# Designs tried in a protein design chat: VHH binders against Leucine-rich colipase-like protein 1 (LRCOL1). Part 2

Target 1, 137 residues: Leucine-rich colipase-like protein 1 (LRCOL1), of Homo sapiens (Human) (a6ncl2)
Amino acid sequence: GYGPQKKLNLSHKGIGEPCRRHEECQSNCCTINSLAPHTLCTPKTIFLQCLPWRKPNGYRCSHDSECQSSCCVRNNSPQELCTPQSVFLQCVPWRKPNGDFCSSHQECHSQCCIQLREYSPFRCIPRTGILAQCLPL

## First folded at step 4 (VHH; framework vhh_7nfr_2)

Design i02 (from f01 with A33Y P108F)
Fold by ESMFold2-Fast, scan of step 4:
Structure i02 (fold): chain B 137 residues (1-137), chain A 121 residues (1-121)
Amino acid sequence: as target 1 above (137 residues)
Amino acid sequence: QVQLQESGGGLVQPGGSLRLSCAASGFTFSSYYMSWVRQAPGEGREWVSSISSSGGSTYYADSVKGRFTIARDNVKNTLYLLMDSLKSDDTAVYYCAKDRYFGELSYFDYWGQGTQVTVSS
């Protein structure tokens, strides 16, 4: 199985060794660089995404994981920046999309959880004025 | 020019496996959520799975949970869908979609041409 023993053994690869996960490397950093076609264990100081410190809002980013907010989007600029989750929809905590099972309207991205046919399961569906059950009131 | 090109579809028997790929170009792939959406003959579009820009979060429709795995390679600009334990109900054209926001169908701004998956004995 997997567990503490497996993770411990995986944490011993040195800089420059092939890797697939950050945990395999002593540096806790496994990433691709221009010098090799595959991921290698690298020092954290070279790649920001491997740092334990995460970027605050306003910093340039390439991935959600780089940001303290877990949100890397354009903020009225040509560059992607770390932004508060409340600013853009793509950074709002994930909600169930259309077609998924649900128990309340709040679970769905559409804010609409209804039963399309009698005795069928409740599912998230697109919210429209045609469906009185999900009226925005 | 934004392009999404799917591959890996085909004919497979029930219980079989397939791996779909989507090659993306013309945009910063690593900055966007990516999704797989399918459409069976005579039916509407059904969202299948989504993956966050970093690959750290994945989401699945209840019909495919435990059988399908979505993955991405941000260096190769490629999205994957690993499909196990395929059923006849999985027969559909599978589309790679660039999410504008999330896995809600109205939020996709670009789609691929689709790849046909047929599950039959």
Scores: ipSAE 0.000, ipTM 0.085, lowest interface PAE 20.0, mean pLDDT 70

Design j01 (from f04 with Y108M)
Fold by ESMFold2-Fast, scan of step 4:
Structure j01 (fold): chain B 137 residues (1-137), chain A 121 residues (1-121)
Amino acid sequence: as target 1 above (137 residues)
Amino acid sequence: QVQLQESGGGLVQPGGSLRLSCAASGFTFSSYGMSWVRQAPGEGREWVSSISWSGGSTYYADSVKGRFTIARDNVKNTLYLLMDSLKSDDTAVYYCAKDEYPLGFTSMDYWGQGTQVTVSS
């Protein structure tokens, strides 16, 4: 061996380090903070709450519980996406904001999904000025 | 110091498969969208595929949709392109590219040195 084992050092893991119990973390918060299915040391909210991360609107989902809105439905995408919830607790359509990746004009709030540079990915861009027509149609 | 290093290219017959890799360093890989772009002989650069920072969203050029799969490993800081049913028209130098702004709010600002893919009988 390499010597006798020592007692475990708890409560000193920093933000982003793998954990199993809240007390292992300096933040006293060990929860899911990303799409990875493992728990990491996470900052508490301004209200000192240790809340698990849930997907924002626009993220691909399989179950309602994955979404911050509790809405996982098909939008203009072939994929099920996290969508906003109305005041009446109904799931409403969501469209991608400017700058997000896209495959069709309908996915974008701007109704415009193009490559602005010859090797760039397709992105949702503002539909203004010379881009008002958003070619190709 | 941002660095991107592609690998996995080679000579393959039509209908064959290849897996490209891109090793990234010098930035927080898990916060940036990544893309594959290619340049065929005598042609300009063209976008092939993109993946969001988390891997939750993927996008493909119509010419490769259904044949290529983009993936990432945020623990290993590596981007992948799995290429199936390769065609002669897929012959090109393949580059991986980094988004300029975290979370996908801008164009690509950095690219690697490239890896050659040749599809020929």
Scores: ipSAE 0.000, ipTM 0.148, lowest interface PAE 11.3, mean pLDDT 75

Design k01 (from f07 with H33Y V112Y)
Fold by ESMFold2-Fast, scan of step 4:
Structure k01 (fold): chain B 137 residues (1-137), chain A 123 residues (1-123)
Amino acid sequence: as target 1 above (137 residues)
Amino acid sequence: QVQLQESGGGLVQPGGSLRLSCAASGFTFSSYYMSWVRQAPGEGREWVSSISTGGGSTYYADSVKGRFTIARDNVKNTLYLLMDSLKSDDTAVYYCAKDTYWEGVPLYSMDYWGQGTQVTVSS
């Protein structure tokens, strides 16, 4: 596979040099040019396709931001892996403050996520103030 | 005056895809949460999705989770809704909405302005 590892090459290649990964280039952009049969280090401003590549689930990671899921956790492994958010709640802010948007009671510090108007989004609401509305059971 | 101009709607078959855009003007776009709201003929307005100021948090109605993706471009002052696996029930006029929120206090109202863009999923 071509999956990323925790060990990365040093960013040393200049614009126009052959590359295999974005991290090899000082510009952090490695893409193909129609004038060359191989990928070259290019300035980020030239191509929108030089968006930062993010790791799919199952790849080794060191920070949440490296993963497409924004979730980098250990699961019975000596190494951290990119993991779907639905599997690990650690990657969801555990304590969303009152007033923040939510999709479930569990996301809110108050454990209360309600929709107060028919076309408005759900919001985290203080449980002590609106207790009756958070008892759908 | 705050203005939100939607575009990208149209007629599509069930299972098809559409990309909606919303051009914002008259306010500092990057300072507000933005949302998509829809209204089917004869129905009330339904919230569809919201995105935080920097795009780091996104929220979806259960009816569209896994099918729709909300995104924003703060440099172009544009909001997007990428709609996949469209269903007949998604037929509605889609509106951009600006939400107001101040730290620690939720506002129970959402401001929205625009003509809307018609999405029809049929045949």
Scores: ipSAE 0.000, ipTM 0.133, lowest interface PAE 18.3, mean pLDDT 69

Design k03 (from f07 with D99E T100P)
Fold by ESMFold2-Fast, scan of step 4:
Structure k03 (fold): chain B 137 residues (1-137), chain A 123 residues (1-123)
Amino acid sequence: as target 1 above (137 residues)
Amino acid sequence: QVQLQESGGGLVQPGGSLRLSCAASGFTFSSYHMSWVRQAPGEGREWVSSISTGGGSTYYADSVKGRFTIARDNVKNTLYLLMDSLKSDDTAVYYCAKEPYWEGVPLYSMDVWGQGTQVTVSS
């Protein structure tokens, strides 16, 4: 029969349509929106309920993305574990300090790489107060 | 009120077998995907296996494929893990869990963990 074809259409539902599972929705998010008595297909970015279940600290992992902390390291254990992220841990990659030349916001520890004057070089600048004009990622 | 009770653990020699059971109460067992998760001494938690609501689909971690079999009895509200060809690295506390992981796709359900049952594989 047509079972495989129908199964492939499970993710066709649009925002606001009744749903039972996340994969039924084009948004891949099926949750309660407001005080409705049933679940509806909902935009993924609005509700934390639709974020993928990720491994808590202490779980074995193979990739950073598997962990709630986004940090999968072998710190004090012979196995790689989901570990709390901090400035002193291996999961915080080295980035350029304020004052260094840069080509993108992500290169800078401040997440801010701007050109202060026309034709001046781009530099990493502190992302503090009104003095820094970096757009959010 | 939701409760999971694991049993069947013990000390076994390498190459031996054990059968773990998990008695579920306080929720509609047949409506939830169920999993086994383990934690070795000094290690992190590791997903072991999952089974669908009707038992028609089963999934296993690469470390246990071909050696472990997950099964369920919805009439008795019981989850099972049949462990064959046990190795020293299978030594862990084994936990029964409600929908923590499904075929690499995370489920958006609150996990419910039992107290665990200790499995020790040692000569």
Scores: ipSAE 0.000, ipTM 0.140, lowest interface PAE 18.9, mean pLDDT 69

Design k04 (from f07 with E103S Y108W)
Fold by ESMFold2-Fast, scan of step 4:
Structure k04 (fold): chain B 137 residues (1-137), chain A 123 residues (1-123)
Amino acid sequence: as target 1 above (137 residues)
Amino acid sequence: QVQLQESGGGLVQPGGSLRLSCAASGFTFSSYHMSWVRQAPGEGREWVSSISTGGGSTYYADSVKGRFTIARDNVKNTLYLLMDSLKSDDTAVYYCAKDTYWSGVPLWSMDVWGQGTQVTVSS
């Protein structure tokens, strides 16, 4: 059978969860939200810096300033999402990466949302010729 | 005060239906994804279903897909779980939870949990 994805632990809080101390977060980074007076578990930069939190791609948003990319646009959803910014300062469409939960093929960058085994959730996976259910007819 | 309060659980016979509600307060409900999680006697927590901020995206565990429907009312700050064709294996305490991550439903991303409502499917 299947277990929970992960048990909730205070020392294992994920990105975007409220925190008081760095050690509560899996990222070991708990820093001030740039948009509100509270602290959230934040990804470290590639230089291992713990900088003020802004929403990564895929998070729901209301204003451009909420997003790490400064792009908050509608993208295959009824709500605005933080999306990547191109080298020409344009907000580009974003879809869910492989591994994310999904309810339709269109949500996934791969255009493939399937259940790999019985009693597992549907997930975005790489589209392959071996998986006929991800191939157009 | 940030809080979630579940209601609507009870005793029902196999094949029956229940509607669970979760009243949210102390935060901007419409800004967060919401989830239902259950815990059966002697088992760990099992994710059941999630719904996006506007209700346009819904996600279900395979064990409940086609039988349960998650819904939300952002005007009333209320989350719902409509349960049809209940089975004895659905017996559990059901919790609602606030999630901040759109692209997945890891249990560690859930910030606030309610106190739970007991669902018992038995004759």
Scores: ipSAE 0.000, ipTM 0.171, lowest interface PAE 11.4, mean pLDDT 73

Design k09 (from f07 with H33Y S57R)
Fold by ESMFold2-Fast, scan of step 4:
Structure k09 (fold): chain B 137 residues (1-137), chain A 123 residues (1-123)
Amino acid sequence: as target 1 above (137 residues)
Amino acid sequence: QVQLQESGGGLVQPGGSLRLSCAASGFTFSSYYMSWVRQAPGEGREWVSSISTGGGRTYYADSVKGRFTIARDNVKNTLYLLMDSLKSDDTAVYYCAKDTYWEGVPLYSMDVWGQGTQVTVSS
């Protein structure tokens, strides 16, 4: 699996190790980035806004990772704000990303879980383009 | 059409070794970070390792550090995972994944998975 829940131990974790707080990492930076779809210790030189505190809802933001909700959007507002995840916003509650294995359409962020070829596993597929009309079930 | 094809899995005894390969097509392989992710039955995904576009930087999950080596061949469009000192906890289906960007901003989720290859470590 993705491992058990992390205990908070400030043992100076190295780059690429799972983390929950910035202080756990030697870099003092624990964030989601393109290297993996979960929170890892990352070099501070790559992510300049690595803060030990994440912004609550209502705070001005520039990136999703700055927010406790992981959602920084401009929704009927002149500025981008940290917002709760909601089905009415671009940031919806977490669902499996494109490419992940699935058992139902509802598991996928795309709401499309299909077997593209016979004998291939079922996985979450983007609905855009040729698959805009996802098969039922 | 983006396509990833894994191979090299199998049944091995504890302490054994395996070499996984992932053949990529349909995109500019050398332009993307590539990753290996695994999933044991009934469990969620676990990130295993990632490699930078040119192969100069590699990253490993703590559970595999020192035992696994990730490598890539940009001429062959192939990603590799060299697994040494295998343990029962390494039993899982291993998937090849391509990292994604949206207008230069990294996305939190991976866009493409391969079909997977089963690795079983059992006495």
Scores: ipSAE 0.000, ipTM 0.089, lowest interface PAE 19.7, mean pLDDT 69

